VH-VL binders against Protein RcaC (rcaC). Designs and how they scored, part 1

Every score and structure here is a prediction.

Target 1, 117 residues: Protein RcaC (rcaC), of Microchaete diplosiphon (Fremyella diplosiphon) (q01473r527to643)
Amino acid sequence: KVMILDDDQDWLRTLPTLLKPWGFKVTTLADPQQFWTVLQAVTPDALVLDVNMPQINGFELCQLLRSDPHWQRLPVLFLSVLTDPTTQNQAFAVGGDDYLCKPVKGVELANRILRRL
Unless a header shows other numbers, all headers, positions and changes below count from the first letter of the chain; antibody chains aren't numbered by Kabat.
ipSAE, averaged over its two directions, is called F for ESMFold2-Fast, E for ESMFold2 and O for OpenDDE. V2 adds 0.75 times the mean of E and O to 0.25 times the DockQ between the complexes of E and O.
Where letters were taken out, [cut] stands.
The coordinates of atoms that the task and the answers printed are left out; those that the model quotes come from them. Centres of patches stay.

## First folded at step 1 (VH-VL)

Design a1 (framework fv_acasunlimab)
Fold by ESMFold2-Fast, scan of step 1:
Formats: C-alpha cells, sequence, structure tokens
Structure a1 (fold): chain C 117 residues (1-117), chain A 122 residues (1-122), chain B 108 residues (1-108)
C-alpha cells in the first residue's frame, strides 16, 4: 500500500492509474491536516510526500515520523518540482529515503518505491 | 459494525429543492471519502457526487453540476446532498456509500445506506 | 465520457461457472470494482481493485482485468447468486465514478 500526500489535486488524480501496472494500491491525500488520521487508517508500506505544501511542509512531517516509535521505519520518498541541491540535501537530512523531481514517469516512480519496500 | 442510515426521502415538484442526509456510525467518519449514487426505477446505478474525508475535494456528475451540493459535518458524522432545480429525471433511489479508502481515485464502495426514494413529480 | 459496457443478461446452470464481462477502452489501466444487487436491496461489494475480495465473501467470486475487458467470475454458481451485477471504475480524466449498465444473472 502506498500513501501519497500532495496539495496538487490534478496530480493526485493521475497517480493511481499511473502506478497500477506495478500492482500498487494507492491512497491519495490533499489535506495535510488529515495526515495522521489517514496514516493510522491505511497503515501504508511506503509514503510519498510533496515538499512544498501551504500549511505543513513534507520535511516537518518526515521529522515527526522519524521521532515516532510506530512509524520511524516507514519508507519516505519526496516528490517535488524543486530541483535545487539545498532542498534535496534537506530531504535526506530529515530522514527521507529518496527524492524525485516532477514531472516523473510512472516506471521511475514505481521502481523507486519498489526499491524501498 | 458500520452503519449508514438515510432518514426518509420525499416527493417534490419540478424546480423544487430537497436535502438528503446520511448518518454514519462504526468507523472514523473523517478518514473516508463518501459518495451519493442513485438508481432510477428499473434502471442501473448512476454516480452523483463524491467528497473526500476532509471535505477538501468535491466531485459531481455532469448531469447534476451546479444544481446539487455535497457536504459533510464531521461533528455529526453526517453526509448531505443539497438538491436544487430538481427535474423529473432526478427521480431515483439515492444511496450514500462509503469508500474503502480515503480519496484514492479508486472508490470501491464497501458499505451502502438503505437508500432513500426521491420522487420529482407534479 | 468514459463508458463501461456489460452484456444485459447471462444465464448459467447451478454448479457451473458464470463469467460477466465489463468492456472499456484501456480498462486494464484502471481499477475495477464489482457489485451484486438483489431486488429491493442496496448493492454489495463482491470484488474490488480488480481481484481482491471483501472479508466474508465466498472464494467462488473472483475477478480479472486486462486490456479492454474486465471479468467477474462466479464459480459453482448457486440459486442465491441470481442478481444484477455492476462493474465500476474511477475515470481520472473526467473526475467521475463510472458504472456499467448492469448484467442480470439468471440461474436456470
Amino acid sequence: as target 1 above (117 residues)
Amino acid sequence: EVQLLEPGGGLVQPGGSLRLSCEASGFTFSSYAMSWVRQAPGKGLEWVSGISGSGGSTFYADSVRGRFTISRDSSKNTLFLQMSSLRAEDTAVYYCAKDYYDSSGYYPFDYWGQGTLVTVSS
Amino acid sequence: SYVLTQPPSVSVAPGQTARITCGGNNIGSKSVHWYQQKPGQAPVLVVYDDSDRPSGLPERFSGSNSGNTATLTISRVEAGDEADYYCQVWDSSSDHVVFGGGTKLTVL
């Protein structure tokens, strides 16, 4: 199971179809305020996080996950339009397992998720 | 024990308005997307509208867009469908349905209400 | 608008296997769900995400989805399986849930 948090609604709607050929069951979430409620309900095997969201950024969520005994080992992959080295370095510093830049091909996203499972 | 209870339907004249409700229990209401699905007498299932668990995203079938409004109240665990400018073709049994997931784009409906009859007739 | 095509009816003898098809352009790229509806009752989910079954459902119900056709397979059919069956997908291009027209399964 894969959970994806991103505030881009159009992008979220395409992800289940894009990842289907690899057998992923995808839960999408646009509202970061519902993150913990959905995480507990879904209990995903991997998490894909957008870096830049209006209310809570993905780096802060990753730090919270890494400090939580129940979720500290959940694979976290960042997916963002930001390509600068500073942002990518921050992603790994907060405990992220991978970082991908948008736009991304379905095969690349699927392979990166599979390598973390 | 998941339950979705739809308290009654109604008879309304063309051009009128009616609000449907669906009272949910037995699950964490705000964690799951929900939809309204209707079925005209002797016809098949037609999806009407959907709403994400948080209420941040709403979706509508082309036939009801601009006339119907879906909403939810997490403090009451209740889903609503506000119907306006009703037409004879809106006559149907209306079901509320729970998504197996939060807004995933898949929408397998694992639980359904008992259905409420809405009749639009002069 | 995306369209799902089902045969209007399928007949099968008790103990045999019923196959109900759901046709759609490139439907294999979508997740297909199947519902059973008996007269006067709400639909019941029998297969979701192409081939998964809800808890408590008999293993006689199974599904597949590839190319332009999804199929609901009911093995060892019983009289109680007589019902209308609907396939369903989410069409991301239109942001719509789409149902097939339904197939009436008759057990003769």
Scores: ipSAE 0.006, ipTM 0.605, lowest interface PAE 11.0, mean pLDDT 83

Design a10 (framework fv_acasunlimab)
Fold by ESMFold2-Fast, scan of step 1:
Structure a10 (fold): chain C 117 residues (1-117), chain A 121 residues (1-121), chain B 108 residues (1-108)
Amino acid sequence: as target 1 above (117 residues)
Amino acid sequence: EVQLLEPGGGLVQPGGSLRLSCEASGFTFSRYAMSWVRQAPGKGLEWVSGISGSGGYTFYADSVRGRFTISRDSSKNTLFLQMSSLRAEDTAVYYCAKHRGYSYGLYFDYWGQGTLVTVSS
Amino acid sequence: SYVLTQPPSVSVAPGQTARITCGGNNIGSKSVHWYQQKPGQAPVLVVYYDSDRPSGLPERFSGSNSGNTATLTISRVEAGDEADYYCQVWDSSSYHYVFGGGTKLTVL
């Protein structure tokens, strides 16, 4: 199972379609306020996080996951339009496992997720 | 089709200043970080400076920090390098380069044609 | 101050295999990218993320990265492969992009 948190509604509709050929079971979430509730209910094998969410920072969510004994090993892949070295460095510093730039091809995203499972 | 065009170079005296530009087309300019990479005559490649897609973050090699300023103008799809206090050691072909990749593996997928900067008395 | 070390030159006959090394402390924990530069031309990406190839590049170009050494391998070398080759990494400790000194490949 893959859980995707992104505040872009069009992108949330696109990503499940891009991952369909590889047989992923995808749960999408637009509202960061529901993050912990959905995470505990779904118990995903990998998490795809956008870093540019207005209300909650994706890096802060990753830090919280890494500080939690239950979730500290959950693979986290960041997916963002931001390509600067500082933002990518922050992704590593907070414990992210990968960082991909939008737009992304389905085969690239699928392969990166599979490498972490 | 991605293109990076560097309009010209220059001859400047030591201590002088020069501004380089790189005109980008064929991609969403503001989405990608960009760098300047130089090559002295007969020598290897040396990274000089980089700027984030938003322009909010800039980075410099130790050899140019405090003397060079990288900037970009998204309305013109243009990358700039303002060089000041130039030294003979700054003589090189300067390439603008487009970043691609993620966190630990940023690479340069497209390069400009290069512009020669000569610092000589 | 991270340093990448390449041999200054490598010579091979057409049809042979060329191996260009890139040495760096714990380089296997980094992603290595390779560029080809022909005289008077801008560099061109030939291998990225250790072993991936851009579309349109011949399969005879390959890469590996392990421990303290990354390697660019060019099999069945052709005259047109004669060029300078540079390895490159991003150094997270300094936030800098580091290039190797370059290797001149001569096809005899």
Scores: ipSAE 0.007, ipTM 0.544, lowest interface PAE 13.2, mean pLDDT 82

Design a11 (framework fv_acasunlimab)
Fold by ESMFold2-Fast, scan of step 1:
Structure a11 (fold): chain C 117 residues (1-117), chain A 122 residues (1-122), chain B 108 residues (1-108)
Amino acid sequence: as target 1 above (117 residues)
Amino acid sequence: EVQLLEPGGGLVQPGGSLRLSCEASGFTFSRYAMSWVRQAPGKGLEWVSGISGSGGYTFYADSVRGRFTISRDSSKNTLFLQMSSLRAEDTAVYYCAKLYRSGWYPYYFDYWGQGTLVTVSS
Amino acid sequence: SYVLTQPPSVSVAPGQTARITCGGNNIGSKSVHWYQQKPGQAPVLVVYYDSDRPSGLPERFSGSNSGNTATLTISRVEAGDEADYYCQVWDSSSYHYVFGGGTKLTVL
């Protein structure tokens, strides 16, 4: 099971289709305020997070997951338009497992998720 | 229904100035990024300038930087392109175009104005 | 800076398949969008994000993108498909939107 949090509705519509060939069951979420409720209900095996979302920073969300005993081992892959080394370093510093730049191909995203499962 | 109306261009002499406008309706104007894309007679499309939904970020093609200024007025739902120091090679049909999202990302243009002809000639 | 290369023209007979290419360095890592433009008209989106289609577009239009070449494929071509076709990407290094030079599709 994969859960995707991103504020871009077109990415959320596209990503399930891109990942379908690899057998992933995908749950998408646009509203970060619903994150914890959906996370508890879905119990995903991997999480794909956008870095810059309204009201919450993906890095801060990752730190919260890493401080939670139940979620501290959940693979987190960041998906962002930002390509600079500083942002990528920060992503790993907060406990992220991978970092991919938008736009991303389905094959690349699928392979990165599989490496973390 | 989304509409982008360009009231018309003009004939201007080299070195002159002209302001283009694009009147938007049918969507929440301030939430979407906008661009100007031009096409010289018989030539292809060339992206000229863009502005974020908030107006806080502006972008320019190298060929027009320092000469053109993009701006928007959300109270009037209008996009502007102030053109100065015009050259013969600026002669083109200018389209205003809406990006499908507010940000400046790898997005596409989902709606286009009808285009306005700008002729730079003595 | 970033350059997209398209053949200036492609000719095809009605009912056959037209393939319009868009070349760019490592374009397979970018999202490619395609526009159709008929004489005297504004461009119209026909394919976005490499292979997605807008609602109402015939299934005859499809796209692909890998390596250094993106391709717009129009199967079972009709006379009404005659137009100029442009590919477009966003270049993250310059923050610019880049268009290919355009391909004129002639149906016999």
Scores: ipSAE 0.000, ipTM 0.541, lowest interface PAE 15.9, mean pLDDT 83

Design a12 (framework fv_acasunlimab)
Fold by ESMFold2-Fast, scan of step 1:
Structure a12 (fold): chain C 117 residues (1-117), chain A 122 residues (1-122), chain B 108 residues (1-108)
Amino acid sequence: as target 1 above (117 residues)
Amino acid sequence: EVQLLEPGGGLVQPGGSLRLSCEASGFTFSRYAMSWVRQAPGKGLEWVSGISGSGGYTFYADSVRGRFTISRDSSKNTLFLQMSSLRAEDTAVYYCAKGYKWSGYRYAFDIWGQGTLVTVSS
Amino acid sequence: SYVLTQPPSVSVAPGQTARITCGGNNIGSKSVHWYQQKPGQAPVLVVYYDSDRPSGLPERFSGSNSGNTATLTISRVEAGDEADYYCQVWDSSSYHYVFGGGTKLTVL
């Protein structure tokens, strides 16, 4: 099970189809206010987070996950349009496991998720 | 075969400089965070410095900040530790170590070099 | 600075269970990794992410982590398990990896 949080609803609509060949059960979420409720209901094996969302920064959300005893080991992959090395390195500093730049190929995204499972 | 080989080491005077190297093979070097961990004679393990897979992010233990510089060369699959202003307290076996799985800083160190002895003495 | 505390030594008879503790303030909120080191050798990862084991490592090695204490448990101890054991965490507040002081396991 993979849970993906991103404020780009057009991008989110693409993800289940993009990851279907690898057999992932994908849950997408556009509203970060529902994050904890959906996380608890889904109990995903990996989480894909956008860095820049209107209500909360993905880095801040990752820090909250790492401070939670139950979720501190959940694999977190960042997916963002930001391509600079500084932003990518900041993602790892907050406990992220990987960082991918949009646009991303389904094969690349699937392989990165599989290596974390 | 996944390996880390440390060909360097040596004896240096206090205040001197030395560069350590660690050659990686058997894995895609640029995808993994790397660290240096040292161990003084008869003492425990002490983390010294770390670098992200991209090479753009580095961090240091308080005891070495400003004196040591970590770097990597992905074209040569080599990790470096440039040591300057060396002190007697820096005498230790230095290990290079690979982060577990993809790059990231919460991971364990799954592959270790054989260790390189650095002695700071006059 | 964040500190991990380990007992300096633990003794156990062959075939019994050894427990090595790693104390740290709110360590249960961190991921704990454990290393085995024999004289003259590099450390070897034996338990990571509190309780996972690397491929090929015996099921006798297990770990737990909650509150202020993480524990490495070695069941059915063998003479070959005699070594120094170190716990380790990443402290995101300081951007540092922190190792415990090490525990010497003696198999009597």
Scores: ipSAE 0.006, ipTM 0.555, lowest interface PAE 14.3, mean pLDDT 83

Design a13 (from a9 with heavy chain G99S R100P Y101R G103Y S104Y Y107G K108F P109A Y112I; framework fv_acasunlimab)
Fold by ESMFold2-Fast, scan of step 1:
Structure a13 (fold): chain C 117 residues (1-117), chain A 123 residues (1-123), chain B 108 residues (1-108)
Amino acid sequence: as target 1 above (117 residues)
Amino acid sequence: EVQLLEPGGGLVQPGGSLRLSCEASGFTFSRYAMSWVRQAPGKGLEWVSGISGSGGYTFYADSVRGRFTISRDSSKNTLFLQMSSLRAEDTAVYYCAKSPRYYYGSGFAFDIWGQGTLVTVSS
Amino acid sequence: SYVLTQPPSVSVAPGQTARITCGGNNIGSKSVHWYQQKPGQAPVLVVYYDSDRPSGLPERFSGSNSGNTATLTISRVEAGDEADYYCQVWDSSSYHYVFGGGTKLTVL
């Protein structure tokens, strides 16, 4: 199971279709305030997070997950339009497992998720 | 004891500047988003500004945008509000308030409040 | 900009139930929090996430939220409940926290 949190509605609409060939069950979420409720209900095997969301910083959410005993080992992959090395290095510093740049191809995203499972 | 202490209020003339501070104790300050909320004499609560746990994201009410700057120093467990171009309408008791989460927004409440500090803007 | 509407005052007799409303367009889709403020004091969180209570708060305080109205309910009202009450939400469209105008509860 894969849970995706991103404020880009077009990207959230596209991602389930891109991952369909690999058999992933995808839950998409645009509203960060529902994050903990949906996370608990879905109990995903991997989480895909956008970094740059107006209501929440994906890096800060990752730090919170790593502080939680129940979620500290959940694979977190960042998916962002930001390509600078500083942002990518920060992603790993906060406990992220991978960082991918938008736009991404379904095969690339699927392979990165599978590597972390 | 979980508490927020605000020593930085005072009297300032219109067009002036003032910096408020809020010192946190009894909890791990760096793990929580913080806000400033004000209350004009005899009026209701108005949210002013907020900052994420990392300090990487800041938010401002339309009435203060461009004039106020929120910041934090987690090594000193201190939240700041730098106010510039002050107006009579900024006269209020200013409260610092804690979010129960590291990230900002997300529908969360303010669970701990400072005692408030009076800022008076008058000539 | 999102607006929350509260009645300016509500009066109730001791031992009765007080209901304070908070009106907002489609507020039932948001999480509503309630604060109690006594004169000269900082606000205190009394109900959060529509209906949850902070530890140590009397069970007399409860909340609900649906459609266009959220309600704070205080049962078996005591003189010590006299205060101003504020509702609050997060408005995701503006990235702002929004407070209602406040309701003064008078226990007569």
Scores: ipSAE 0.006, ipTM 0.558, lowest interface PAE 11.7, mean pLDDT 83

Design a14 (framework fv_acasunlimab)
Fold by ESMFold2-Fast, scan of step 1:
Structure a14 (fold): chain C 117 residues (1-117), chain A 124 residues (1-124), chain B 108 residues (1-108)
Amino acid sequence: as target 1 above (117 residues)
Amino acid sequence: EVQLLEPGGGLVQPGGSLRLSCEASGFTFSRYAMSWVRQAPGKGLEWVSGISGSGGYTFYADSVRGRFTISRDSSKNTLFLQMSSLRAEDTAVYYCAKVRGYFSWLGPYYMDVWGQGTLVTVSS
Amino acid sequence: SYVLTQPPSVSVAPGQTARITCGGNNIGSKSVHWYQQKPGQAPVLVVYYDSDRPSGLPERFSGSNSGNTATLTISRVEAGDEADYYCQVWDSSSYHYVFGGGTKLTVL
């Protein structure tokens, strides 16, 4: 199961369709306020987080997950429009497992998720 | 018990520098973001700077940007604020505070534990 | 820049209910947190996420938030509640913590 948090409505609409051929059960979330409630209900095998969200930083969320005994090993993949090396390096420094730049092809995203499961 | 201890501040002349420290105990320091909040004599609370749990992400109020540097040392459970180019307007009690922010875009971050405060006086 | 406005002072008699307001544009879409500060002491969190209270705090403290006004309500006020009260929000657009100017509660 894969949970995706992003404030970009177009990406939340397209990502489940792109991942369907690989058998992923995808839960999308646009409202960060519901993150913990949805995370506990879904218990995903991987989390896809956008970094470029106006209300929350995906890096900070990743740090909180890494300090939690239950969630500290949950694979976290960042998906962002930010392409600079500093941002990518910071993503891994906070415990992220991968970083992909938008736009992304379904096959690439699917392979990155599968590698972490 | 959760505690934040701030060693004493100081008297500094305008243009001088001073480093504040805040020693944390009773919680997993690296898990929590930390902030500095100041209060000028007889005035209200003013946020100064914040740092993420990892130390990789820092934030500054416009009034101190370029002059103050926030940092942390997880091996020592200590938060720092390096202050330079100090002005009379920087005279205040400086509080370190532990940030709580379970994820919420409606204003997620608040400060649940505060240090005792450290007086910084910038005067000739 | 986001601004929070509080009345500078509120007076109340013991046993009465004190209401301290925090005004902000569309503040009901944000989460408001409240701090109590007694003279010579550090602030203490008394209400967070609009209406939640820390463990060990009296149920006399409560909060609400809608539209352009958040309110801290202290029922059955005691002399020990005399303090300065500050509201606070996180402004995600600027990555800043915003504090109100503070309200001095005087228990007559």
Scores: ipSAE 0.007, ipTM 0.558, lowest interface PAE 11.8, mean pLDDT 82

Design a15 (framework fv_acasunlimab)
Fold by ESMFold2-Fast, scan of step 1:
Structure a15 (fold): chain C 117 residues (1-117), chain A 124 residues (1-124), chain B 108 residues (1-108)
Amino acid sequence: as target 1 above (117 residues)
Amino acid sequence: EVQLLEPGGGLVQPGGSLRLSCEASGFTFSRYAMSWVRQAPGKGLEWVSGISGSGGYTFYADSVRGRFTISRDSSKNTLFLQMSSLRAEDTAVYYCAKGPWYYGSGRYNYFDYWGQGTLVTVSS
Amino acid sequence: SYVLTQPPSVSVAPGQTARITCGGNNIGSKSVHWYQQKPGQAPVLVVYYDSDRPSGLPERFSGSNSGNTATLTISRVEAGDEADYYCQVWDSSSYHYVFGGGTKLTVL
């Protein structure tokens, strides 16, 4: 089970289709207010979080997950249009397990998720 | 029941320092961004500072940057505002306010619960 | 810096509809939240995300947001609605919460 949080509606529509060939059960979420409720209900095996500047919400959520005893080991993969080394280094510094750049190929995303399960 | 409790007010000399605290209960404190919002006597609301749920990101209004420091202690469910180099224009009622789970597109960047307010007076 | 403009006061008779405006450049592209504050009390959220209402708030409160103006509408105004009302947005470019100057609603 994979849970995806992104505020880009077009990307949320694309990602389930991209992952369909690999049989992932995907839950998409655009509403950050529902994050904890959906996380607890779905209990995903991996989380895909968007990172956008100036909005740093993905990194903040990762830090919150890492401080929570129940969720501190949940694999977190960042998906972002930002390619600079500083942003990528920050993603790993906050406890992220992987970082992928948009646009991403379905094969690459699926392989990165499978590697973390 | 969500509660945000602020201790009594303070009187400080110009140039002095004061630390405000806000004890939270009734929700998972570490999951929510928190802010300080002030109101000078007879004036409107002014946002002062905000901190993310993890404590990793802090934001400040231009008027207080470099003088105020926001922090939190999730083990004690407490939000702090360390104020230094205080000026007469810092005289206000300071409210702690509960923010969103994270800073997003602004859709949920509102304050659903507020503390009772703590009066800070900067005067000789 | 982003600025929100509110009229300083609005007067209405009991039972009438009060409309409090909040002006901002392209405010319709932002999400507007509204607070009610009575003398000596902390603010209370009355409308969020332009038009959503918190549970427990009177049905008389509603909101709209388009173009350069957001509006808080209070129907069937009661004496107890007399208060200061503030609009608020988030400015993502500066990471700032921005409040309007406030509008004093008088019911007479």
Scores: ipSAE 0.006, ipTM 0.635, lowest interface PAE 9.3, mean pLDDT 86

Design a16 (from a9 with heavy chain G99D R100L Y101R Y102W S104Y G105T S106Y Y107P K108Y P109Y; framework fv_acasunlimab)
Fold by ESMFold2-Fast, scan of step 1:
Structure a16 (fold): chain C 117 residues (1-117), chain A 123 residues (1-123), chain B 108 residues (1-108)
Amino acid sequence: as target 1 above (117 residues)
Amino acid sequence: EVQLLEPGGGLVQPGGSLRLSCEASGFTFSRYAMSWVRQAPGKGLEWVSGISGSGGYTFYADSVRGRFTISRDSSKNTLFLQMSSLRAEDTAVYYCAKDLRWGYTYPYYFDYWGQGTLVTVSS
Amino acid sequence: SYVLTQPPSVSVAPGQTARITCGGNNIGSKSVHWYQQKPGQAPVLVVYYDSDRPSGLPERFSGSNSGNTATLTISRVEAGDEADYYCQVWDSSSYHYVFGGGTKLTVL
């Protein structure tokens, strides 16, 4: 099971179909305020987080996950338009397992998720 | 618990209009897409219309496009289906259905259904 | 328009395994959901995303989806499982939900 949080709603709606060939069960979420409720209900095997979202960023969510005994080992992959080394280093510093740059193709995203399962 | 309450339907003449409503409780209504699904007597399920959580996107089956209008009032936790230019073929039990559990993306499946309301189009 | 094909009926003896198929062009690339409907009642979700089960549903219900066929499997069938079963997908190309025609399961 994969949970994907991103504020690009048009892109999110394509993800379940895009990732289906690799056997993923995909839950998408556009509203970060629902993050913890959905995370607890879905109990995903991997999480894909957008770095830049209104009111909270993916780095802050990752830090909170890593401080939680239940979620501290959940694989977290960051997905962002930001390509600078500083942002990528920050992603790993907060406990992220991978970092992908937008735009990303389904096969690339699928391969990165599979490596973390 | 999640509950979807539909008032009783009605009998309407061909060419007439009728508005259905569905009152939701037990979940944050504005965060979920909603759909209407109908079932003609003795027939299978047919998706009719869907609306996003924000109300910004609406979708219609080809058979009802231009005649039916889906809408919602999140302040009242209520989903509506305004039906116009009704035909005998629109005779069915209409179900409101809770769809997308997460975010504001397109709906994918229906985890809760209303009890259904019978709409009969006959002269 | 995308079409899902189900057999109109399936008969099975109590305690045996029922298999209800849902055919669709390249349906393995879509996520399939299954509903149970008993006479006079609203449909109830029994399998979602091909093989996941809602909380409280017996483990006897399972699903699979690959190639051109998705299957709902009900093991150790009981009389109470008699119902119509519908498969459903989301067709992103048309922005439509698509239901199969339904399969009546009879437990003899």
Scores: ipSAE 0.000, ipTM 0.533, lowest interface PAE 15.6, mean pLDDT 82

Design a2 (framework fv_acasunlimab)
Fold by ESMFold2-Fast, scan of step 1:
Parts: sequence; C-alpha cells; structure tokens
Structure a2 (fold): chain C 117 residues (1-117), chain A 123 residues (1-123), chain B 108 residues (1-108)
Amino acid sequence: as target 1 above (117 residues)
Amino acid sequence: EVQLLEPGGGLVQPGGSLRLSCEASGFTFSSYAMSWVRQAPGKGLEWVSGISGSGGSTFYADSVRGRFTISRDSSKNTLFLQMSSLRAEDTAVYYCAKDLYEFWSGYDYFDYWGQGTLVTVSS
Amino acid sequence: SYVLTQPPSVSVAPGQTARITCGGNNIGSKSVHWYQQKPGQAPVLVVYDDSDRPSGLPERFSGSNSGNTATLTISRVEAGDEADYYCQVWDSSSDHVVFGGGTKLTVL
C-alpha cells in the first residue's frame, strides 16, 4: 500500500492507474490537515510526500513521523520541483529515505518505491 | 457501524426542484469521498455526481451538469444533491454511496450505500 | 465515452462455478470493481481493485482483469447468490465513474 500526499490534484488522479502495472494499491491525499487520520486508517507500506505545500511542509511531516514510535520506520520518499542540494540535504536530515525531482516518470517512481520496500 | 440514511424522495413536476439528503454515521464523514448513483425503474446503475471529503472537488455526469449541485456539510455529517430543471428521465431511485478509501481524490468505488430514495418526475 | 460490456444473463446450477465478464478497451490498465444487487436492495461491493474482497465476504467471490476483459468468478454457487452483478471503473480521461449494463445471475 502506498500513500501519496501532494497538492497537485490532476497528478494525484493519474497516479493509481500509472502505478497499477507494478501492483501498488495507492491512496491519494490532497489535504495535508487530514494526514494523520488517513495514515492511521490506511497503514501504508510507503509514503510519498511533496515538499512544498501551502499549509504544512513535507519536511515537518517527516520529522513528526520519525518522532512517532509507531511510524518511525515507514519509508518516506520526497517528490518535489526543487532541485537544489540544500533542499535535498534537508530532506535526508529530517529522515527521508529518497528524493525525486518533478517531473518524474511512472517507471522511475515505481522502481524507487520498490527499492525501499 | 457505518450507516447512510436517506430521508425520502418525492414526486415533482417537470421543471421543478428537489433536494436529496444523506445522513452519515459510524465513520469520519469529512475523510471520505461520496457519490450519488441512480437507477431508473428496470434499468442499470448510473453514476450522477461525486464530491471529495473536503468538498474542494466535485464531478458531474454529462446528463446532469448545470442542473444538479452536489455539496456536503461536515457539521451535520450530511451529503446533499440539489436537483433543478428536473425532467422525466431523472425518474430513478437515488443512492448515496461512500468511497472505500479515505480521501481518494478519484471517485471510483463504493463500500457502503444508502437504502435509496425514489424520485418521480411526472406531470 | 468509455463503455463496459456485460452479458445480460448467466445461468448456473447450484455448486457450479459462475463466470461473469466485463469487456472494455484496455480494461486491464484500469481497476475494476464489482457489485451485487438483489431486488429492492442497494448494491453491495463484492470485489474491488480487480481481485480484493471486502472483509466479511465469502472467499467464493474472486476477480481477475487483463487485456480487454475483467471476470468475476463465483465458486460453489448458492441460491442466495442469485442477483444482478455490475462491473465498474473510473475513467480518468472523462473524470467519470462508468458502470457496466449488469448481468442477471440465475441459479437453477
């Protein structure tokens, strides 16, 4: 099971069918305020987080996740338009397991998720 | 226990308006996408409209676009379908339906359904 | 407009296996869901995401989806399985939920 949080709703609609060939069961979320409710209900095997969202930062979410005894080992992959080394270094510093730059191809995203499972 | 209660439909004349409601209980209402699906007498299922948990995204079948409006009220745990400019072809049993997954932004499957409410559009 | 095609009726004897097909162009690239509806009742989800079952549903219900055909398989059919069955997909190109025309399963 994969959970994806991103504010691009057109991208989120495409992801389930795009990732289907690799056997992923995908839950998409556009509203970061519902993150913890969805996380507990879905109990995903991997999480894909956008870095730059209006009301909450993906890095802050990852840091909170790593501080939680129940979720501290959940694989977290960041997906962002930001390509600078400082942002990538920060992603790993907060406990992220991978970082991918948008735009990303379905096969690349699928392979990176599988590598972390 | 998950319940979706539809109070009742009605008889309305062509060109008239009617609001359907669906009261939800037994789950976190604002966390799930919801839809309206209708079934004309003796016919199959036809999807009418869908709405995200937050209410930020709405979708409509071509046959109802511009005439029907889907909405939700999280304070009342209630889903609504405001129907306007009703036609004889809108005569059907209307079901409210809950998405299987929380916060799915595509409205693609339903794990619980209301009992249905009959809407008859007749002169 | 995306279209799902189901046979209008299928008949099976008790204890046999019923197979209900759902045809669609490249349907194997989509996720297919199946509903059971008995007269005067609301539909009930019996298979979702091609082959998964909701909790509490009999293991006799299973699904598959590849190429241009999805199939709902009901093993060891019982009289209580007599109902209309609908397949369903989400068509991302139109942002529409699409249902098949339905198949009436008769248990003789």
Scores: ipSAE 0.007, ipTM 0.599, lowest interface PAE 9.9, mean pLDDT 83

